# VH-VL binders against Peptidoglycan editing factor PgeF (pgeF), part 21

Target 1, 264 residues: Peptidoglycan editing factor PgeF (pgeF), of Synechocystis sp. (p74606)
Amino acid sequence: MTMGDDLWGWQNINGSPYLTCALLAPWPHAFFTRAFYPQLPEQLITYLDPQGKAFRVKQVHGDVTLTATEIGQTPLAPDSTHPPADGIISDAPHQGVWVASADCTPVLIGDLIGKRVAAIHAGWRGTKARIVPKTIDKFLALGSELKDLRVALGPAIAGEVYQVDPWVALEVGQSVQAVQKLATEEQQWDHLSTMVNPPVLPDAEPEKYRLDVRRINQLQLLELGFAQEQIAVAPHCTFQMEELFFSYRRTHTKEVQWSGIVSY
Short names: E, the ipSAE of ESMFold2; O, the ipSAE of ESMFold2 at other seeds; V2, 0.75 times the mean of E and O plus 0.25 times the DockQ between their complexes.

## First folded at step 7 (VH-VL; framework fv_canakinumab)

Design q1 (from k3 with heavy chain D56S; at its last look DockQ between E and O 0.01; V2 from the best seeds 0.00; counts 0 for: pae E 16.3 > 2, placed apart)
Fold by ESMFold2 at other seeds, look of step 7:
Structure q1 (fold): chain C 264 residues (1-264), chain A 125 residues (1-125), chain B 107 residues (1-107)
Amino acid sequence: as target 1 above (264 residues)
Amino acid sequence: QVQLVESGGGVVQPGRSLRLSCAASGFTFSTYGMNWVRQAPGKGLEWVAIIWYDGSNEYYADSVKGRFTISRDNSKNTLYLQMNGLRAEDTAVYYCARDLTYDTSGYWYEGMDVWGQGTLVTVSS
Amino acid sequence: EIVLTQSPDFQSVTPKEKVTITCRASQSIGTSLHWYQQKPDQSPKLLIKWASQSISGVPSRFSGSGSGTDFTLTINSLEAEDAAAYYCHQSYRLPHTFGPGTKVDIK
């Protein structure tokens, strides 16, 4: 269901590696690695667009996506310097939109014609709440056309190692409309476990499952009418690739990597 | 085992002060935000204050702002509530509760998943 | 300040029957809504976080739903041990607030 490995390219800045996606080539963008820690988007954007302004949010694992204008209009909580949300859409040139991750899926989106770009933090909670489809709906409401969008799902914890409770796997799987419409939970489990490239895998530990959150997001996009060629899925696992990525599941610490894309 | 234990409650006269402590064990205290929540006798829950995981920011309910101070000592795994200018309406059981407060690393986990047993504060003349 | 209301204030329910508790927010809070159970003389216990997310160790008969302004806690088949007060709590904006509570008794 993903295109080949030639879509994903490693780049270097001063010996520090970062990842780019060919579908997003028109836009300066990066999925940065741990090598750039502790740099923040306000510093990282200078590698992508020295004229760019960085926009970020306080991620809450929810389903809200804000425009850059809406970020300035949202009242801040007293314990926060950024408004709560999990996605950002640009609304002017030279805006960099950024998300942090350590296992959750960073999603970057570009609009070839409408010029808007987006960054989304899609963990299992946001995926269950369909943050990616809701962000696509926001693009369309702003005048974008689906055929012009390009979506990259970046490095995240792989389904092969992402152990979860059964209710998590089922409820996230039910965010796929084809699954939700099945009459019984037994049918839903069967579909999630037996489809091509299944998003739910068995685990050796009793009453545990493994969940591929990137695959669920891909399925949500395909149901919206995206062609497969509009979607790239990174094969990289933040848990297994310790030398390149921080992973919350691995260390239970707060370090993150940043992913961002800049509008033109 | 993850545990929170409050102490320092008691009976005090109006206008006086008390200091509550909450001892944490069984988890990495310095990665979690912390809350105080109170419950007056026979009443519902009332949120009182929150402090960020590193102590850098704090916020209070309007009913206690200017009188109460939340603080933490991460080296001692202890949360505090300094209560000044106590009033009869501050009479309540005070709970400390663990939460991962919004931080600058971009991770946020909400929901007070661990609570202490509570300590009773009675303000009476 | 975001005001949460709960309905009903009190209900007495026959064992094994379904219990539904609603919480309404005065403005949209997305899914930043959490549910707590409090038995007599005990501290609160987190049941559901982010509107619908399960908590390890909480019986599967408890479920949550909703987003925006309208939220529901459901107990699919009431057990005797479920007699308690139930509170919703929003964490979308400071000051955080609780609903007034719903007391559930066994009939």
Scores: ipSAE 0.000, ipTM 0.408, lowest interface PAE 15.1, mean pLDDT 88
Fold by ESMFold2, look of step 7:
Structure q1 (fold): chain C 264 residues (1-264), chain A 125 residues (1-125), chain B 107 residues (1-107)
Amino acid sequence: as target 1 above (264 residues)
Amino acid sequence: QVQLVESGGGVVQPGRSLRLSCAASGFTFSTYGMNWVRQAPGKGLEWVAIIWYDGSNEYYADSVKGRFTISRDNSKNTLYLQMNGLRAEDTAVYYCARDLTYDTSGYWYEGMDVWGQGTLVTVSS
Amino acid sequence: EIVLTQSPDFQSVTPKEKVTITCRASQSIGTSLHWYQQKPDQSPKLLIKWASQSISGVPSRFSGSGSGTDFTLTINSLEAEDAAAYYCHQSYRLPHTFGPGTKVDIK
């Protein structure tokens, strides 16, 4: 595995850029940009697999991941045509699984041997609730092996600009088992702020912190036993890169970009 | 071929200063984190300091904090260790070491996969 | 800071026998534990990263295991060239720390 710019590639469809990850090369996939708005997964999937069927959920910032089959068996969310969840795992070929984001981390996963793929919406609430580890547990329960999984953490709000209240930073940080097991909050804060590539950074405003949600999700994966070469983390910030991405923190509007991956 | 070469060691009196250099070649130096590790004669390895690929963050062992400064010049592919207020306990072979992979995306490995040959610093009256 | 301990301090082993070295962390460090070999008058060499992951160019007789607080380096069928000091190293939290080392000699 190479690091840096070689891992992430920009692609283009008639002037509209989207991002791919070399770690997920076996699967058609994309982290689409704002340039594709207002297209939905049902249209976007045709760029990835014209034969594919798109699956999506009503995202509720929770910790539930459904299989494509379970989507058809789960009651719909209020006033929605989709069941409530924040992650989707494929269970047949030619299934595209999709999540929307505008600062929250879109996570795409492929299983080289078991052939299933997943998309996860991981905001700070879902990260605190450990949606990514719970989705990995679901892969394992379905017969996947950890060594065969490849994970890409896509464009999201960067830790260097994601200002949060102290209790948010601490509670999300406590979702890392090594942090949660420390005896005191003082030790937990110290750990979160002083580890290499710390997920919690100081803010110039008093009583505020900056939180790197992608780094927390990466730490959760590493403590499950993932090798670093199994995990790719996009450097792209949805807040700072206005020409490419919508950001709820920047505009307080509800436009989103979609990220998806298709099983083979 | 990836290589690290330390220089600047020698015999110095207590209280004096010394600056170590580590010349890097065969890889893109500016995309890797770098460490100093020391080993007193007949003793084990002691981590001394680490610096980010761009020099933005540095961290030190308590035994050297306030006396040693790690720095880098990416235009010269060189890592430095400025050692002030040297004491007998600082006598050691000093190694520079590259993190296994650490780049501008913030994705990195722990593990020092490339080490220099070491340079001896002796602090003696 | 996180303290690493190693046992044994010293081990004299007949060639072709199995060598086991343990490292214990003062608190959970997940799998952020790495192993190094240092032969006499040489620089350290990375053997195992992330508790159990192989490094290219390292003989397959070296393996690592463990997570949390208890870790093991195993040499299955010791060779003469394996006489060295072995160190564990944690990268979970700054300051990074090494274990005190285990010296392995050929009997």
Scores: ipSAE 0.005, ipTM 0.407, lowest interface PAE 16.3, mean pLDDT 88
ESMFold2 (binder alone), look of step 7: mean pLDDT 91; pTM 0.935

Design q2 (from k3 with light chain Y92S; at its last look DockQ between E and O 0.71; V2 from the best seeds 0.00; counts 0 for: pae E 7.9 > 2)
Fold by ESMFold2, look of step 8:
Structure q2 (fold): chain C 264 residues (1-264), chain A 125 residues (1-125), chain B 107 residues (1-107)
Amino acid sequence: as target 1 above (264 residues)
Amino acid sequence: QVQLVESGGGVVQPGRSLRLSCAASGFTFSTYGMNWVRQAPGKGLEWVAIIWYDGDNEYYADSVKGRFTISRDNSKNTLYLQMNGLRAEDTAVYYCARDLTYDTSGYWYEGMDVWGQGTLVTVSS
Amino acid sequence: EIVLTQSPDFQSVTPKEKVTITCRASQSIGTSLHWYQQKPDQSPKLLIKWASQSISGVPSRFSGSGSGTDFTLTINSLEAEDAAAYYCHQSSRLPHTFGPGTKVDIK
């Protein structure tokens, strides 16, 4: 039961495909494919907003989201020309905020009224640490209202192919507060595996599970009070769609695709 | 640039305790899993223990379970190994090693890309 | 516990020749096998991860292959600096384990 299939559209630049979401139509945005590699956000933003300035961070699989202003005020990561973080919120017009991914979930957010936009890199570590809810809290602290937010969860590794160890599946699942509040781990496993559209699936190999990280992020948003119509979930799997996306799980190589959204 | 430095080794009597430290620099320590690996004189490598990036999960080889405790202080970029009830067979060079962990793997551990120079622990009467 | 065995235990090789080292796991470990080099009086160094994936800064003469239970490390044209012990390591199941090592000397 994915609510985003009619919302997703393929676009093309010079024969290279990229994906857009109707829920984010007010903002120039894209989930780019591997076809744009090795272009960086500083080049890619010209396809979205020739006046725009690109903002990005050194992703560290954490739970920190910075405003564009805070990026300039934050010390650089030791191995990078960018500060460490995994999310960015715009704070002025014509700011493009960008994240890289190769299986982790790229999340793009727009505020219809407040005009702020965000990009978030949400892998299993960041999802366990609730980076998406923490970013929503930051929107609210900046004056946004929850009803005005629109969230797109982009192409990522699908739960049906994302084999993980048991502790990963359980601890990421526990980031959903309704799960965390159950009295026993047995109840938590049962809930995660038997709810409608379960985020935890069985694997044929003993002591392995399959985890739908996009579904967990969707559940986190729903428990914050989002309506289902405010959330779009891409059905696209980076592992299975090798002609369109890089996947670290598939190749163990570090190539990425970029996703970005530009503020008014 | 990227560096791990062990300390705290020495000569101790059987049954005593020793605490090893591993100081990390040049990378974001709190995003990596960490291992202890030991090597007895003239012998091969033996995995000892591993701890998750945030310190929440740790696991031990059977030979040290119940006696050794791995821990980390991410605010000080330091990994520790508390070794209690030391035995002669614990005599070894002890290495700390950074796990080359990538988020998308979904597995606990993916190999060790940075190693310290090691610290010698000798357990003898 | 998964037992790793390595073959050969020792080999002495003329420079420029090919070296092949095998590692066998007692149970299937998929591709969760990693190779390390340890030169005399030095710390181990990661050469290959995930059975076959290259590591930045490791010479291209080193390559790995295999999956399941049978794995191979290959040095296509041995250089003098490659005299070392070589270990395989599995990370599929706890406890993690190393093979016993293969010592490679230069003739």
Scores: ipSAE 0.349, ipTM 0.729, lowest interface PAE 4.4, mean pLDDT 91
Fold by ESMFold2 at other seeds, look of step 9:
Structure q2 (fold): chain C 264 residues (1-264), chain A 125 residues (1-125), chain B 107 residues (1-107)
Amino acid sequence: as target 1 above (264 residues)
Amino acid sequence: QVQLVESGGGVVQPGRSLRLSCAASGFTFSTYGMNWVRQAPGKGLEWVAIIWYDGDNEYYADSVKGRFTISRDNSKNTLYLQMNGLRAEDTAVYYCARDLTYDTSGYWYEGMDVWGQGTLVTVSS
Amino acid sequence: EIVLTQSPDFQSVTPKEKVTITCRASQSIGTSLHWYQQKPDQSPKLLIKWASQSISGVPSRFSGSGSGTDFTLTINSLEAEDAAAYYCHQSSRLPHTFGPGTKVDIK
C-alpha cells in the first residue's frame, strides 16, 4: 500500500472548509468550497500567499492554457475583463493561478523541480479537446520534466450521477488515444464500459449514459506516461455534496467555487 | 451588445429552396448551442432544430427532418438553415435563438435567452 | 416526443390582478421547463428557466413553480405591458417542444 493513502485533507479558515492534496504539499493551494463565495481569487490568494498576485481567465470551455505573461498579452473576451482560456501556468514566483468550477474538474499541477504551477478548468468540452495533455505539453516546452509533475484532480460531478447524451460520452471517451485507435464505435463503447474503473457507466434511462470526466482526464495523463502516484483524484462529488459545493447540474445557477495554487 | 440578426427570408414557390443566415455578435458564439424556431402567421412557436456549439451534433423536429439542414460556421459567427422541398406549411417567421446551455449540461438544454428579430419565409404559388 | 398543453387558451384580466397559467407535460420532465413571453410584433423573451428560476431583468411579479408534469407561471399584479402570449418549452428530451401558448389581455 502506498504511504498517505488519505491524500485529501480538510482545512479550515474561520469556520469555512477547504480541501488540500498531499501531492501538492510544497505549494500553497486550495480547492475552496461554496463557503468562500462570493470571494474572488484576488481576495482568496491572501489566505495562501499574502505576497502573491492572482491570475485568472474568462473560462470558455476550450483547450487554451496561458502563462501569466501571456495573460497580459491576450485580448480580453468580449463578455469579460479577462482573456479567454481554461488553464494558466505560472512563470514567476508568488503567482497564484485560479479556476472556477461547479461540476467541471479543477486540475492543479505542480512541478517539484521547475517550480511552475498550473490550474486548469476541465469540463467535458475541454476534456474532449484534451486541455490537460496540451497543458502538460506546455510544461515540457517550458523545460519541465514529466517525472517531476504532480497533478490533483479536484472535486467535480461524479460519474455515478453525471448523466449525458450518448455522443457526449463517446466523443469525450475518444479523447483517450487507446479508445480513438479502435476500428469501430462498438469496440470503443465496449472498451470505455469494461476497462478497469470504467469512465462510462450505464444509466437507467434509454439513450443516456453516465460519464466520469475525472477518470477520462486521469486516463489521458496515464497515456502521457504519468505514474499513478503522480496523480490524485478527489472522491468528492459537487452534485451530491450540496452543503460543500455549488453544482450547476443540481441548481442551474452560475455560482462557483475557486481552486488555486501559488508558485514559490 | 449581444445580438442575433437573421436574413435570407422571402417569397418562394413550393418545392424550392431557401437558405437562412443568422449573424451573431457580442458573445463567444462557438461556446453556445443554437436553435431555429418558427412561428406561422397567427400561430404559436414551433421548435425546428438545434445544433451544438461545435457543429458536430444536430437534431430536427419531425416536420422538417430530411428537408432542412442546420449548420454553423464558427469562424464567421454565423448560423444557417438550409430549407429544401419547401411546402406551404413552412410559411412562418423564422427566429434564430441562442441556447443558454452551460458546459456541464451534457444533455441539459437551458432554453433560449437571446433571439433574433426573425425573417419571414412565405411559400406560395 | 413530449407534448405540452397549456391552460387557459385565453385570459382577459383587469390590471393589478393575479394571472396563473398552467403547463402540463405528457411525461415527466423534471424541472426542464422554461417560460417565454411574446408581446405583439416582438421576438419571444425568456422569463423563467428550470421551472422556477428568475432571469435577470425580468420583473419580480413573474414567478414559476412545478416539477414532473405540472407547472405554473404566475404574474402577481398584472401590468399593462404584460399583455402578451406566454409559452412553456421543455428541454428534457429532443425534439424540444413548446406548449400551444396562452394569450393574456388587459381589460
Scores: ipSAE 0.257, ipTM 0.704, lowest interface PAE 4.9, mean pLDDT 91
ESMFold2, look of step 7: ipSAE 0.097; ipTM 0.645
ESMFold2 (binder alone), look of step 7: mean pLDDT 91; pTM 0.940
ESMFold2 at other seeds, look of step 7: ipSAE 0.196; ipTM 0.678
ESMFold2 (binder alone), look of step 8: mean pLDDT 91; pTM 0.940
ESMFold2 at other seeds, look of step 8: ipSAE 0.006; ipTM 0.535
ESMFold2, look of step 9: ipSAE 0.018; ipTM 0.606
ESMFold2 (binder alone), look of step 9: mean pLDDT 91; pTM 0.938

Design q3 (from k3 with light chain L94W; at its last look DockQ between E and O 0.05; V2 from the best seeds 0.00; counts 0 for: pae E 13.1 > 2, placed apart)
Fold by ESMFold2 at other seeds, look of step 7:
Structure q3 (fold): chain C 264 residues (1-264), chain A 125 residues (1-125), chain B 107 residues (1-107)
Amino acid sequence: as target 1 above (264 residues)
Amino acid sequence: QVQLVESGGGVVQPGRSLRLSCAASGFTFSTYGMNWVRQAPGKGLEWVAIIWYDGDNEYYADSVKGRFTISRDNSKNTLYLQMNGLRAEDTAVYYCARDLTYDTSGYWYEGMDVWGQGTLVTVSS
Amino acid sequence: EIVLTQSPDFQSVTPKEKVTITCRASQSIGTSLHWYQQKPDQSPKLLIKWASQSISGVPSRFSGSGSGTDFTLTINSLEAEDAAAYYCHQSYRWPHTFGPGTKVDIK
């Protein structure tokens, strides 16, 4: 982040706060807070685009991203009204694409030239499976150029509180190609723990680690060739900011907040 | 000790119903997803159904969808499989199996790390 | 649904030899593939998760590799107790599916 820039702004609707990102200013978008529960994307989109149509999927913590057209062509998940996926790319104007989260990273993407937008649900499993790079590949296959993309990584559980087993930390870290290419696990651990803004942090409990999933996703994007200025990472922690966000790690309850972006 | 114990198997006629139970002990049942997997005599494993930790999300194999219902009672640490319209093809040993959910959310799957001993269901006249 | 195939169907192997079992998916499943061992008259046991991750209590002679559509389970030095059926299982998409199994015998 450059000095003097504030990429993240709080907005308010009838006393309910939500977050926006300056990199995505060309598109109506929001990282909504718990204050909007129990509203769904079909209602929430009216705050962003009254003519918009909301698209969402049955999130399964995988690495699949569908276009809005593909959603209509993909079989529904069992006992669901939505197909299984963890990301959505728009393919026409006035399409709102939405993901739910409660600690996992909501990622919103806009294409300044191609006008496509995306929403991705990136938990640790999807991050390990590289859902964000795979979604970028899909943008490129649809005619987008990397330099035109803007990416916002929204509120999620912060690395300093996200305790995980060692194998989770290591294997999610190995999804960064620079880490995977190191010859030994010792070198991989050292790199993940000692680099600037390290994605893996120590934990007070023996044989536990803390993992910054947003930082891993940022590293994946940088390796694809994104400039730092194309990526915004929210500093907000869903676990620690309990008045603003639901957190599955905190309460083990299923309430979520929604994040969405609308194409024009 | 972590344990799963199936019960309720037996011999039933085609078209009838049967309810299987799986009693869990030694772990916090309400934080794990649960599966049913079956194995016909002399054949391989067939995944049947899963239910999420809170009971609100279920998925089924196509071969049983509409006939079988998975459910759970977290207050009793018990998983159930209601099997209706039983057919000869449903003859199998039925296993319950725990998904591994460790120190993250209940939204991730990592394979079935604890299995019961199985209960035999035989569908014959 | 995603179809998994396994090769070989059956393998008879001299003790201490290396065993290789292959699983192939009908479409890319990333690393969402798991391996199970089922010894005669026993319940299945999770052997390898996420294609290559070890499980506590599983002997180090067992390893997994692969991603996408092609996966391999390796037993580096076969022991008599390893005579069993081995199954791959995908968790990429519902419904989950198993491979047809590979039976491994000791010569």
Scores: ipSAE 0.000, ipTM 0.410, lowest interface PAE 12.2, mean pLDDT 88
Fold by ESMFold2, look of step 7:
Structure q3 (fold): chain C 264 residues (1-264), chain A 125 residues (1-125), chain B 107 residues (1-107)
Amino acid sequence: as target 1 above (264 residues)
Amino acid sequence: QVQLVESGGGVVQPGRSLRLSCAASGFTFSTYGMNWVRQAPGKGLEWVAIIWYDGDNEYYADSVKGRFTISRDNSKNTLYLQMNGLRAEDTAVYYCARDLTYDTSGYWYEGMDVWGQGTLVTVSS
Amino acid sequence: EIVLTQSPDFQSVTPKEKVTITCRASQSIGTSLHWYQQKPDQSPKLLIKWASQSISGVPSRFSGSGSGTDFTLTINSLEAEDAAAYYCHQSYRWPHTFGPGTKVDIK
């Protein structure tokens, strides 16, 4: 029972639009659009928390989430001033955690009781590797309880347009336990393509499929025990909404939008 | 200076094995995908294999499946190609090439932007 | 696997003339098509990525276009140093494949 569009609000700074999610209302947060390019998290955080310090990583499409403290302890990525990771979790007040995206799913998480927040970059590789469940495990290890978490899956490439090879669709789908437990790959395909709101859709081209990465992440969260009301999924497609978002699939250029959330 | 240097080529009899190495320098090897590409004398380019930055995934051309194994040692900044059951048709210059197997849009491949000088493998008696 | 074809096989061109090389894929590959130059006795060099994106250090006379199944590489004003073989390469699906090459000579 996600509330979908009703949870998502457009906001504006000097004519530049960005999205917020009602589930994350307790925390300053934003899914910024292309209109804020080329501003970086160190500038963008001032719109959310003038006292805040921005934390970011060099995203490598992996499954690692670092705390803000661990960022200072992790060796830097090549040609970067940031360590390699694809998620960040706060460990003190006034920490803004940020991820860049241009089709991959930006995931923002807040803990209503423990007050820590996270940002995750979840493309198909990170989703296959279960970066979101691994980040939830890290919240739990830090003392959070699952019932207190609120998760927003932001603008990303929509399943209806995200053409992928068959092995990508299947292997990402197998990251869902209900799929992995099926006895044959044929059963796995059938399940992925016939369930309500299926994450795998047919493509007009033979031997191609369409993959809804946000739906896969949602399924992973539901299997961890999240209630549907704890998860918001943005209906916005970065590929189709050219005026609002950069899309790597559309242009093959490296421009990105940023999404961030600030702890208190 | 970003650089790739292949070694291990030579003359070998059909049915034998050979291991190629590719030494990387001037960049953080462990964050890049790596390819082998070959070129038979007087012929065009043929993609052979790729391995992910972390060594967990590899893919092969049909012509070498089951005979060749790509691997990497990130602690030594070195890419390898183990070639078993060599045939005359495997005679080629073998290049290693760096790519980016990770990007903001998933598995988008940005092309092979750095190439080594190549090492010649000749399969002959 | 995805087969790439190139045309022409060979072209002898006077300096300063325009050269156009085509690549056709056996199925749609979006813009996952890249171009390489290989001069005699040298390693290949990436010229164009993602059908049309420029590469730092490559002269601006090189450009690419196309999507789906039909792609072109254009050398707007040929220089003597551009005599080489040119290959298209698809990264859309495993296994990756190259076109057979187009040799460009100076007349």
Scores: ipSAE 0.000, ipTM 0.440, lowest interface PAE 13.1, mean pLDDT 89
ESMFold2 (binder alone), look of step 7: mean pLDDT 90; pTM 0.925

